VH-VL binders against Protein BCP1 (BCP1). Designs and how they scored, part 21

Target 1, 247 residues: Protein BCP1 (BCP1), of Saccharomyces cerevisiae (q06338)
Amino acid sequence: ENEEEQNGEEEIVNIDFDFFGGNPEVDFHALKNLLRQLFGPQESTRIQLSSLADLILGSPTTTIKTDGKESDPYCFLSFVDFKANHLSDYVKYLQKVDMRLSTFFKTMIDSGNKNCALVLSERLINMPPEVVPPLYKITLEDVATALGDDKHYDFYIIVTRKYEVNFDTDDDTDSGKRNKNKDERSKKRVKADEVDYFHEEDRFFEKYAKIHFESEAKKGVISSYMILDHEGLVKSIDELETEISTW
Below, E stands for the ipSAE of ESMFold2; O stands for the ipSAE of OpenDDE; V2 stands for 0.75 times the mean of E and O plus 0.25 times the DockQ between their complexes.

## First folded at step 11 (VH-VL; framework fv_cixutumumab)

Design j5 (from i3 with light chain S93E; at its last look DockQ between E and O 0.34; V2 from the best seeds 0.53)
Fold by ESMFold2, look of step 11:
Order: sequence, then C-alpha cells, then structure tokens
Structure j5 (fold): chain C 247 residues (1-247), chain A 123 residues (1-123), chain B 108 residues (1-108)
Amino acid sequence: as target 1 above (247 residues)
Amino acid sequence: EVQLVQSGAEVKKPGSSVKVSCKASGGTFSDYAISWVRQAPGQGLEWMGVIIPIFGIANYAQKFQGRVTITADKSTSTAYMELSSLRSEDTAVYYCAREETKGYDSGSYMDVWGKGTTVTVSS
Amino acid sequence: SSELTQDPAVSVALGQTVRITCQGDSLRSYYATWYQQKPGQAPILVIYGKNNRPSGIPDRFSGSSSGNTASLTITGAQAEDEADYYCNSRDSEGYHYVFGGGTKLTVL
C-alpha cells in the first residue's frame, strides 16, 4: 500500500478486523463474557447469560474478530426476535424492571402486525466506535433476510449501561442514607454531569428514543433501557456515522 | 414537583358513560405510564388499566374489558379514562397514578397519585 | 382479591412492632409495593421494591419478602400509623397489577 498517494498531512487509520456471523461452535463463552460486561456485576446476576447467549447465536448476529473466524469476538451485535422468545428468561427480566416494558410486550403479543427486536451489543473497551455504523448496517441486512426481503422490526429494545465519573473511587460501603430514607443497598445521587457513556452510539439512541429510563447507580454502574422505533434507530446510526466522519 | 390534577365529581345515570381526566403538571408526562385505580365505598383498591401516552397503547384489567377506554393527549399532558354502560356498582372514587421505576431493584410502583374523582351512578 | 391475600385487620399497642402480611404466588417473581390510606385521602406509597422507602416516610416502616409472602413491618408504631394498608404486585403473567384486600391497622 502506497501512503504517498494520500493527502500529505492526512493519516488513514488501517483497521485490521473482520466481520463474521455468530458461530455456535466458537463464540458461546466469549459472548457470555461480553454479556457479563454489558449488564455489569449487578444485572448480570439477574439474567441467565447462557440462555441469552444461545438466543443470540440463533438470531441475526454479527461479530468482529481480529485473529480469524475461529478466534474470540471483540464485539457483537444481535437482534433477537421478541415474539418468538416472549417466554425467555431475558423477557421475564425486562418485565420485572418496568411495567411499561410489560405493557409494550403485551401489545406486541396481542397485535398481529407489529413486532420488536431485543437488541444486544457489546465490545471490548479498545474497539473503536467507528465499527458501529457498519456493524448495524450488516446486521440489519441479515434481519431483512430473516424476516423477508425489505422487512424490518417495528421497534427495538436496547439495554446498555453508563458509568459515574468522579475523582473518588466508587464507594463500596453498604449504606447510603444521605440520598433516601433507609434503602436495602447503598445508593448515591447521580448528577447528569457526573455520568458518561461506555457506548458512544447511546448518545444518539437517547436522542431518538421514545422511552428512555435508567436505574440508580450501583457500584458506579447505571443500567439504561430504551425503546426506539425503526426510524429512530436508523437516524441514530446515520448521525453517528456523520459525527465519526468529522473525527 | 409533579402533580396529577383530576376532573371534578360527577353524577351519572345507569347506562351512561363517564370520562375522567388526569392532567400532569410540574413534570414529564408522555413517556411515563399512567394507571387508573378505583375504590368503591367501603371497599379496597381495584386496578383498571394503564396507558403509555407516547405510544398511545393501553392495557386493561379483564374485568373492565369492553367497557373501559384509556386515552391520552400528549399536547396537554392529560390522560383520560372513559367507563361506559355504567351500573350502580361503578359508584366509586377513581384515581390516576403515575408509575415510576428505578430499575430492577425497585420494579414499577405508583409514586404520584391524583386526589381522586368521585363518580356516583344513581337514578 | 383472588391473587393477593391480606388479613383484614391487625392491632398493635403504641410503641410496639407489627407486621402486616400479603400472600400470593406472583410474589415469588415480583416485588410487593405497599400503600397507606387514611379516610378521605388518596393512597400514599410507603414501601417499594425489596425495601425502599420514599422521602417523607418514617424509618419505622420497612418491607421484606420470603417465598410467596411479603410483609410490611412498623417498628415502634405511632398513633398516626393507624390506617388501611394495601399490598400491590403483578399478576402471574406480569401484565396486570393486582391489589390485596387491605389491612386496617389499629394502634391501641
């Protein structure tokens, strides 16, 4: 490759990674580890991660690997069909979190013409956000193939996390009465200027989400839940891609 | 501080309909869930249904299927509950309540209640 | 109600501890939420989730659960605690709320 044929001041980043479908023979344990990271130490204990990894491997899923197709993925994105999996452990988890999710799911079950996807995505911290737009485009094409040409889900349920930013180490003390009357676990007030994103794409998803809500912080981690329609999802990815092009 | 302001008391004849309003002030409305709960004189609380205004979707208790309609107007931050084919047993105080969650550890709960609307069904 | 059962009445001596119980199969999967109601007033939230207390609710109120039973405990009951108490949770499929029949607490 001849870099002299480029703008003399511009450096092109060469990303050496490959996109693959989910591989049930290889990816199971890596996906479980990525799911444990995605949900964090608290929520990951409330979800049967092995069951969820199996659902992912049976769904439209894209992985990113740097050491060939038989290596562990550094990143994944999956769209798990809600209606086909409405009795899954993961759906039961979501129902416990919020009655709005229960009401939304009931509407999908009762309706014959609309469906949603349960969206799961995680990457190791060293994976650049530049992978996200092609990751979504590739995987949404796989969704269209699985549902029939030119089809897509009507809605998307996204679960992700944020973290607290502060100068002090997160408090591991089991009491936090300063924020509320007696609580079961220590909890701290979280201010907007003290919270940041693990996933840059979540800034755009939040902008277009029909519903967005968050847990209180636990050990510095905040769980974040969103419902987007298809237009909102596509706009989010398009805007992220535009923002990336200016970096 | 969020408040739910309900419409005034109503007296209705059997066989008619009633529409109770619930206006949110001092907070967000459209992406929250609003539940409706009634209480007949000397009786306990009875859940009727819920709406998510931003989607305009509702879910109803089986007992009220076919007689209750819950709607919302996002532009005025107002939810409505309409109960048709009224009977004397529908005499009750009707409450709206805004649901809240703080994630898995809290689940969903009704944190803000309206003061209630008394509906009397009498000939 | 058919899914959540509460004793209709309990009594406690001033300053003593009382437990109000709520029983139902769905409590294995969903938290009980507890509401206090005084005559002529709307219900107010006193306990949600596992054992969370909203601002303004005294420390003497706490919640617990085991199996299909949830409990509201008032330690050091005061005259002002005299009220009706309702438990609330989901039905078995999780799509609907259900209330217990209520418990009238009398502080002696």
Scores: ipSAE 0.845, ipTM 0.927, lowest interface PAE 0.7, mean pLDDT 88
Fold by OpenDDE, look of step 11:
Parts: C-alpha cells; sequence; structure tokens
Structure j5 (fold): chain C 247 residues (1-247), chain A 123 residues (1-123), chain B 108 residues (1-108)
C-alpha cells in the first residue's frame, strides 16, 4: 500500500494588507460585525451598533483590507471625538459602565481645554499584530490633519477585552449519576485563571494607562477599560513596534 | 496599609475660606481618585466633589459648584479642598475618601476614609 | 438630581435579621454602596457592587438590589452593628455621587 504522501504543497497565500480610510458605503456591515466582536454578545445588546458604526465612519478611521478598497475590512481603528459626540449613544453607554469614566467625561466637559478620543479598534482573529503600529500611526496622522495644526488628543479611552484561560474546560464529560456521596471536595481554589490578551498591543496600553479597570469575567471574557494620555499612547505603540521587531 | 491623613480642625469666620488637606500614605497616590464628603452636625453624608490626581481634573456637586476647589499635588500625595464664602451652614466634618482608579469594575466605592476635619464657621 | 431615600431609623433584636433599604431611580442603573458610621467615627465601607464585602467586614453583612431599590441585610445582628448606615450611588446622569439620608440602626 503505497501511502502516496500527498505532499500538500502548503500554498503560502501571500496576503497583502492595504490600508484605507473608512468608507461608509462599503465598510458599514463589516464594521458592525467587528464591533459585535469587540464588545461581545452581552455588551453589544447595550449599544446601538449601527449608530456607533456611523459614528466611527464619520470619524478618523483606518481600515485594513486584503481584496481592494471595495472589500470588507479585516481590521479598523477609529478615534472618535468625545466632545463632539458627548451626546451619542456610545458615550452614554460608557458613562454607565463605571464612575471613573463618567467622572472623567464630566471633568473633560468642564475643563474645556482638554480633548479626548474614544478609541475603538478590532480585527479578525488571524490578523497579525504587525499591522497595529502602522495602523495607529496612520490614524494619528489623519487625526492631526482633522484637528489642524498637527494637534493631537490629550487623552484616549480604550475599550478592549481579555480572556480567561480555562485549562480545565475539558471536563465537559459525563453528565452521569449524581452520586450523593460527593464528599467535601476541598474547594480547590480555582487556580487564578490565567488571563490573557486578545490583542498584544493591550499589554503595552495597560502598562501606560493612567486609569485601568476590568469587569468580572463573563463567559471567560473580561472587559477592559483604559485611559491614556498622548505620551502613554505613543510609548505604547513604540514599545509594541520594538517588541515586534524582535520576533 | 493605606491611610488618609487630614489637616487639623479649623475655626473660620463667615465669608472666609478654608482649605483642608488630605495626605495619602502607604500606596500609589496616582492610582486613586479622592472624593470629599462632608457631614453637618446630626446630619447625613454629603458628597462635594472628586479629583483624579493623575489628570489634575476635578468634578463637583452642583451645590458647591463655583464655591469649592479641589486640587491635588502628586509630588506630596496630597489632595486639597478649598471652600470659599463660608457660611454657618458649612459647619461640618469634612472627610476625604479614596476610590481606586485601577482595578476591577466591582462598583464605585470609597474604601479608605480620612478621620475627618472639623470646620466650624462662627461669627 | 436623583435622590436616594432611606428610612431614618430601624430596630432589630439581637441575633435577628434586619434589612435596610435604599430607594432611588439611579439604582436602576448603578449599584449601591453601603457605609457604616458610628458616632464620632468616619464612615466604613461595608458593601459595594453586587454583593462585595471588603476585608474585615463580617459575613453577616450582605447586599442586594431589585429595580430601583438596594438593600443591606444584616443576618444575626450584633450589638456592635448599632450605627448609622448610608447608601450611596451615582446620580441619574452618572457624574456625581449621592448619599441616602442614612438609617439609624438600633440593636435591642
Amino acid sequence: as target 1 above (247 residues)
Amino acid sequence: EVQLVQSGAEVKKPGSSVKVSCKASGGTFSDYAISWVRQAPGQGLEWMGVIIPIFGIANYAQKFQGRVTITADKSTSTAYMELSSLRSEDTAVYYCAREETKGYDSGSYMDVWGKGTTVTVSS
Amino acid sequence: SSELTQDPAVSVALGQTVRITCQGDSLRSYYATWYQQKPGQAPILVIYGKNNRPSGIPDRFSGSSSGNTASLTITGAQAEDEADYYCNSRDSEGYHYVFGGGTKLTVL
């Protein structure tokens, strides 16, 4: 029996990533899907995703596509102006998330001189982190253009997510017999579920975050909220870029 | 153990200003927001405002807007509350309290309180 | 401004269970935080979030919420539990903290 080793020539499909500005006519549906991924099933129900997508597409936004400008984006980054959109559904949502955010928003409104961007970013699971530094750089340039005079935001609010690495998910086995005598199995201290990042950049953002808080894990997902100043954001991206260069 | 140490008792005349200090020890000052809460004699707790020291920005209760100023010095880990145009009704114990700016989203709470500063406004 | 309302006074027999309730529209959106205050002392955090207890707070203290109400329950009241209890939450706009009027608990 000649086992013909089908040398499956792993066709190295060279995927080229191209950067594009947000296109309201093309990107809307894909963007909504990415937003749903970003916030997850539970939080997504608390947000008007269509309105948020419109808000994003009306803001400095960079997308990454692989099949030309008319294709669906696999990644996006957006900087939404907080002051200009302080009455938006998304801001109202964020205000309800945590007092630290709401306090920050109120102080931003009252101070009048400081600007804040609401940062939204998501990508498909297989997108390489190498695209993130250029994504931020390009979008920051667009922001500078939009704000005029090479200005930048003072603060950035980043909404992201982490996940719990449940090692023991395998015991979904045997629904079998409620045998009564299950002795006082010692509350095995659920080993501190190792938390990991969906996005590598979040490690660096977290490092430089001035404010950072996380939700309780829901179905293995943790919502993470960060406020960074401009310096912190830039340093985060620079360090990420440096780290990537070592891979 | 994190402690908030407040300045001593104050006696003030009507129309004057008082500035109360709150020094944090035993932790990273930048990881906390500092709220000010007062309590008049025999009355309940009243929130006055909050500062986020790391940003140097404060939010105030509407009742005190324009009359209260909350500041923070990161170098000394000290928050300040200044109340101007003092009235007899401002006689109270003034508390500073901290809220974490980093950690779990388990709700909004003030977990560490100062011992309070008594401010008496008397003619 | 969203107000929180509490009964001004409640009593409980030693070893019995008492519930202190806070009511307000903001409680539909935000968790209540509960503070204990004894005469001449600063407030102490006793319950926050859904039902979280800080370190050092006895397990007889618990928190619950329903609709526009939040409750602090003391199961098995002790003499040392005699104090004023304040509920706290964000206001309806979410920008400010508001306190209830406080409830004086007497242990009989």
Scores: ipSAE 0.347, ipTM 0.726, lowest interface PAE 1.9, mean pLDDT 89
ESMFold2 (binder alone), look of step 11: mean pLDDT 88; pTM 0.924

## First folded at step 12 (VH-VL; framework fv_cixutumumab)

Design k1 (from j1 with light chain Y97L; at its last fold request DockQ between E and O 0.58; V2 from the best seeds 0.79)
Fold by OpenDDE, fold request of step 13:
Structure k1 (fold): chain C 247 residues (1-247), chain A 123 residues (1-123), chain B 108 residues (1-108)
Amino acid sequence: as target 1 above (247 residues)
Amino acid sequence: EVQLVQSGAEVKKPGSSVKVSCKASGGTFSNYAISWVRQAPGQGLEWMGVIIPIFGIANYAQKFQGRVTITADKSTSTAYMELSSLRSEDTAVYYCAREETKGYDSGSYMDVWGKGTTVTVSS
Amino acid sequence: SSELTQDPAVSVALGQTVRITCQGDSLRSYYATWYQQKPGQAPILVIYGKNNRPSGIPDRFSGSSSGNTASLTITGAQAEDEADYYCNSRDSSGYHLVFGGGTKLTVL
């Protein structure tokens, strides 16, 4: 994504971040935009984003806004119940990605004893990571309320993205010379050192993930898929919070 | 480089069970999905099932459901396939294979295979 | 059960192009994966996804799909390409894998 170095005059704008529950009447459009950002241009075409937005807004969801409850959210976190939505377009999409996810889903459906949430979260690039721990804590409380008896999900499926640090986005303009050699470069296993996180929390999620796999880089973006248990999720957030406190 | 090392050849009687092992080396076993595929003499490949070792969860082909059990030991990075009530028709080479993906556009594929384990069922 | 079908045998002259086709309803929704198998050996991945080759697989191997079909094409067949080729995909449910019956390729 075009880091347009907006050399704009760093107007120090004091922004207050407020947390709100998802509002289907207000948040739908902005949520879809954030989903497009989350999945990127290619994956977004493979997912019915409107349907997914509806699913999210019907689930425990927290949003962050800066201009009051009637404004567009700049961030959201949602926990979508897998079993309740196992026939959804989004689940079908995930099934196609890898046999691990498919097998996991099948087992959850068949055994009935374990619960899984599909975790979706995205925020604008300028959102400070400091909002993430409270975001998860608040939303998990809402989940506990929704499930009743302070229950939580057993597993969480997180879909996120990483980026290649040295990926020159400028080449998108020259449509013409498909240099044959670029296809060979894309096959090079991006060295771990050349990849960074859009979201700092993903470092911790990855650390505690039971399953973690990634796509190949496409246009400098890597899709990342993780399955965490509840303990792993909580630890991830706690460690993130601790790290933030050292900044 | 990731390798899958399978147990040796087995000769079994009809009605007995066979358990074939598949040990993974050179990678993170916890992230793997391991499929089992068999091939009878002169026949094609037949998928039997898949396991996610980290969770110990497996899914099976309908044909083998109830007769095959796929398990894994994370401590030894080993997957197992047990086939019970053996018949002459179960005489085959049994392969374990690692399933992998590079995302939606790649789908899932088996990139690393064991060398196979010959199981002979003879009265 | 979603079945994949292949021609049992095909032949190609040395240096010529051959296409091996796999057909099945699940191919409308899932990519085919192609494996090469030589006698006495384990299968080897040759094509996956839309048209991806693993490292070490020659560029003469390519994959394509259309409707309920997937195809493996060998452009400029070599003697070493004589083998059995299997297509593989998800079944219609997406939870299981299925193989085609295999195609024996003879290089003449």
Scores: ipSAE 0.892, ipTM 0.947, lowest interface PAE 0.6, mean pLDDT 92
Fold by ESMFold2, look of step 12:
Structure k1 (fold): chain C 247 residues (1-247), chain A 123 residues (1-123), chain B 108 residues (1-108)
Amino acid sequence: as target 1 above (247 residues)
Amino acid sequence: EVQLVQSGAEVKKPGSSVKVSCKASGGTFSNYAISWVRQAPGQGLEWMGVIIPIFGIANYAQKFQGRVTITADKSTSTAYMELSSLRSEDTAVYYCAREETKGYDSGSYMDVWGKGTTVTVSS
Amino acid sequence: SSELTQDPAVSVALGQTVRITCQGDSLRSYYATWYQQKPGQAPILVIYGKNNRPSGIPDRFSGSSSGNTASLTITGAQAEDEADYYCNSRDSSGYHLVFGGGTKLTVL
């Protein structure tokens, strides 16, 4: 059994999606569960999820709910300030993954004029990707207000996941005695290895990422790490919105 | 397959500078991290610093801060290490190596190494 | 002085098992990476993470760790295993890398 939450308990057909800020009195446990889903079973054990949920609730954050502001969110997006939180457990996690992340963070710490956001976003599996462009636009406006003077972060650190699509086809094979030229190194079974996205927006983030690297697959899940600059983030969302309009 | 090709041996006088190149072939250079590691004759390996070529951002070991400059040229897929104010104890083989990861459980490691560039500092 | 400490030399009889150790406080938080170096050659990665072997490294090489100590174990040592071995990890800041002083392995 996977750790992904599914909308098997919820019906979203003809549901209004309402956008709210983070609510510390309501959202903590739901955010923690969404974070567990975002990172998957392996990576979530390496991160203090309660601490990260607290950071999210103190940051520019937008949630999507279907049953009023006191209900649990189906989706969230948050921009957590790196410099203010550079000693956090989550930054310590990121530093350990790869020298590109630790080197990048060192530069941000040493610099007084550039900063990055730690981007966290997850949604229940049946939440439509059409919510993503307005989610980012609303939350980036909140970031501009928080930073003042219509400012934005210089860079964005995105952690997400992909999955392996395993096509193992057992042909109805008459493989017995009639085939004299049996090739032991080549099975007649057709296999196609394919990797697919949990978050459609990640296709566009990858296109514009300055740095992108991935983990080995574990139980079919691949962790994906990206650094984007602001222009790349905005272009990604604009192109996603354009693509959605053709659906 | 990724390969790192380093510039040839150098003989330098004390007080001068040396600039060693490391040209990458294969892979996507903009996504790399390149470390520089030196080894004096009969001595161990010593990490000098790392660069992320896409950003031009480098991080240096404290011992070399102020003397070393690590840069990259994305158009030629080449990293450079420049060491200034050379002393006889800077005589060493200088390696470049690509940093890589397979995720949290692997940490960072240097999977591809150049063959090294011998720098001799002598009057 | 190095933040990672290795014995400068160890010996093993052909076909026997040897452990090469690396000690440092940062190893409580960061994995050790192990490199083999033969005379006149660049180092080669032999173990990374807890106990991962790159393709082409014989299965007689393994890694382990406990507390502030990481170990490289070679079971059934061969003549070609005679080399210098270096551990590598993060320093106390977590932002820099450091090598141990190296261990010269002699196969008798």
Scores: ipSAE 0.844, ipTM 0.925, lowest interface PAE 0.8, mean pLDDT 88
ESMFold2 (binder alone), look of step 12: mean pLDDT 89; pTM 0.935
OpenDDE, look of step 12: ipSAE 0.834; ipTM 0.921
ESMFold2, fold request of step 13: ipSAE 0.813, 0.831, 0.819; ipTM 0.913, 0.919, 0.914
ESMFold2 (binder alone), fold request of step 13: mean pLDDT 90, 90, 90; pTM 0.936, 0.936, 0.935
OpenDDE, fold request of step 13: ipSAE 0.879, 0.889; ipTM 0.941, 0.947

Design k2 (from j1 with heavy chain G27Y; at its last look DockQ between E and O 0.16; V2 from the best seeds 0.00; counts 0 for: pae O 3.8 > 2, placed apart)
Fold by ESMFold2, look of step 12:
Structure k2 (fold): chain C 247 residues (1-247), chain A 123 residues (1-123), chain B 108 residues (1-108)
Amino acid sequence: as target 1 above (247 residues)
Amino acid sequence: EVQLVQSGAEVKKPGSSVKVSCKASGYTFSNYAISWVRQAPGQGLEWMGVIIPIFGIANYAQKFQGRVTITADKSTSTAYMELSSLRSEDTAVYYCAREETKGYDSGSYMDVWGKGTTVTVSS
Amino acid sequence: SSELTQDPAVSVALGQTVRITCQGDSLRSYYATWYQQKPGQAPILVIYGKNNRPSGIPDRFSGSSSGNTASLTITGAQAEDEADYYCNSRDSSGYHYVFGGGTKLTVL
């Protein structure tokens, strides 16, 4: 008997989620694609994604796969050490965005005992947010093992994205300079602006972030940048887990 | 309305110190960085340093490292710049300015400036 | 070099176009920000990022950049545009700001 026949259309999720470490022999291309999705069309052109994928594969990283260890991941979370990688392309990207990030990084470099992680996480649209709490728990345990005992990073730099629900779709980035003043005139075509999350966990990260700022929307995408301390990160995940239990 | 209100003019002797205040209003003080910029008579603008109030973390231009201290008091929404071992060459107008960003396409920029505080160093 | 270089002075006839330039190696990596300063006043923001104008800055102001050079262009100079103009960007490390020496614009 066929489970498709018994199940009927779209009533039951029959995917078995398995957690794996990063696999340099398998995951590189899929990670680049997930990073391209995470940053969106604007920001992904400003980051050397191959270099970042290599950093991820050399860092505490958890992937989620549905077809065994040798398949492409649907989801990942990575904690990339800042101090070891402070000259990386990704750090240079972050410094260009905001002087606060530059100042924060300078302080971490000058510190003898404080450090932060560059947090990177993305999942395909069909991955439910219910995977996020165990994803963080597993990966933070890997960090503790790598750093020793109960050690963890002092701070976490998170970059993510949001989207506008009702943006003007004929405002192409390639044509932005030809009639820059006209773009402001076309805002009456947008019925009502609304911003929503790609990642439900970001609602909780924002609540506890020490610093949170966002870009202007570009082609319907808003980049969101956060700095959390460890307590804030853990509380964010705990509250998400509690919220999920009510679903 | 976002405002930065600076303390009044000061006349100082060589070898002393000065502490200029910058009181912010109209926004959440701890969320924005504040830079300090000075301008000697007839000269250009010179960046001195920046503070992130939420962390109390400051970063200084190399020229002023060791002589300048920038602090913030979140409870009064006030940033301070203290310059020690004053010399006649430190005679200048001292500005505070709020940092803003709208992402990669904007980078950081100083969107709101105080009116400046004149510090005169003379015998 | 991480310094920003500006011509110390330029003149423009009323209604004509003028370009104020700023040169430095860090401009290959970081945008220039432009500030206007009139005598006895604090600087005000004129151009940030690639070519963004804050509210209240007239359309005649625009910015551009190529290689290690950034430019501020005023395409129909008015008497009120007479001021000092400073470019600002990061130094080569990216951790510090640096200002150009400033350009005094005289509108004739």
Scores: ipSAE 0.822, ipTM 0.916, lowest interface PAE 0.9, mean pLDDT 88
Fold by OpenDDE, look of step 12:
Structure k2 (fold): chain C 247 residues (1-247), chain A 123 residues (1-123), chain B 108 residues (1-108)
Amino acid sequence: as target 1 above (247 residues)
Amino acid sequence: EVQLVQSGAEVKKPGSSVKVSCKASGYTFSNYAISWVRQAPGQGLEWMGVIIPIFGIANYAQKFQGRVTITADKSTSTAYMELSSLRSEDTAVYYCAREETKGYDSGSYMDVWGKGTTVTVSS
Amino acid sequence: SSELTQDPAVSVALGQTVRITCQGDSLRSYYATWYQQKPGQAPILVIYGKNNRPSGIPDRFSGSSSGNTASLTITGAQAEDEADYYCNSRDSSGYHYVFGGGTKLTVL
């Protein structure tokens, strides 16, 4: 019996990425899943994700899809107007994260002459970073059109994540053994030996951030918060694009 | 060299106001927050508030809300702390300090301090 | 407002090791920063973050944290280490900073 080695021709499936505006009728569930990924399991419980998804879908948002406009997005970027949504659950959540954010928001409200966008972006792990520069450029253009007269936001608040390298995930599996007596109180500060970025663009955002702060690691994940001005955001994207071109 | 130079000692009457200055040099003023901390005679350190010069935003300890105003002049690289409705209990050394936040491993810390300004409140 | 608690005074013999501890709920969420203050002087940063020392601070100073506690350890205390030590962190809300009451270290 000649076992014909079927040389399985690895069919290189060319995946085309297309950019679409946010669609409330199609993107809602997928967006919620991406938001869960963005904030992680613990923080997600502190945020009304459905409300946030609605907020995003009501804001300038660009999505990336592979199977047409009616398919689920694999990536999104949204610029949510802070002033218009200052009473939202999401803003309240951010105000509780750090005093600087709270103070910043207060100042933004009081000053009345500056504008801020809440930036939310997430993509599936397999999405190439090459999609990020055009994603931001397209969305910024949409914002400029929406605001009129080629206007832009003065500030951007970016929420993202970092992770601890070599975080022993095995400790999560052993949490199934209910040893009752481990006093939940000793939340061992996970001492990260090394920290890395989930998203390459965050390296550039961090470089140009006017304010940057990070949370403690929770299960190997660190929440990262940045405030950028418009110039900083543009420079970040330009440098990312340049870096990508060297790959 | 990074330095914070504070204004001189003040003697004030109860009910008056005092404004202390903190001039920064040796670094980009707008890139760092400035905190104000006071210390009463024989007592510990007490945080009063912080300003982020680049945004012109300030936050205050609850105890001082309504009585303290922290401002920053980017053109002169100078931060100010004004305390109103002074009481004898406000007699203290007032410090300005540069605040740095470098990320997860570093947290937030005050790495450079002024020499302090003595404010005496006496009838 | 979350408070940080320190022992008001501790003593150490010359060349010996001493640990100054700070306790508070906020320390579960935030790193402690440690400051040294000598009489008539401004505070000096000695430890920040996980265990970071600023330039000019001797290696005998180290920081650690566990649960709701943070500790400053001086290994091989010197006479010049006699000072007040303050811990500092954000409060539990994250809206404010808070200092411990300070610990007076005497070197014997």
Scores: ipSAE 0.024, ipTM 0.585, lowest interface PAE 3.8, mean pLDDT 87
ESMFold2 (binder alone), look of step 12: mean pLDDT 91; pTM 0.939

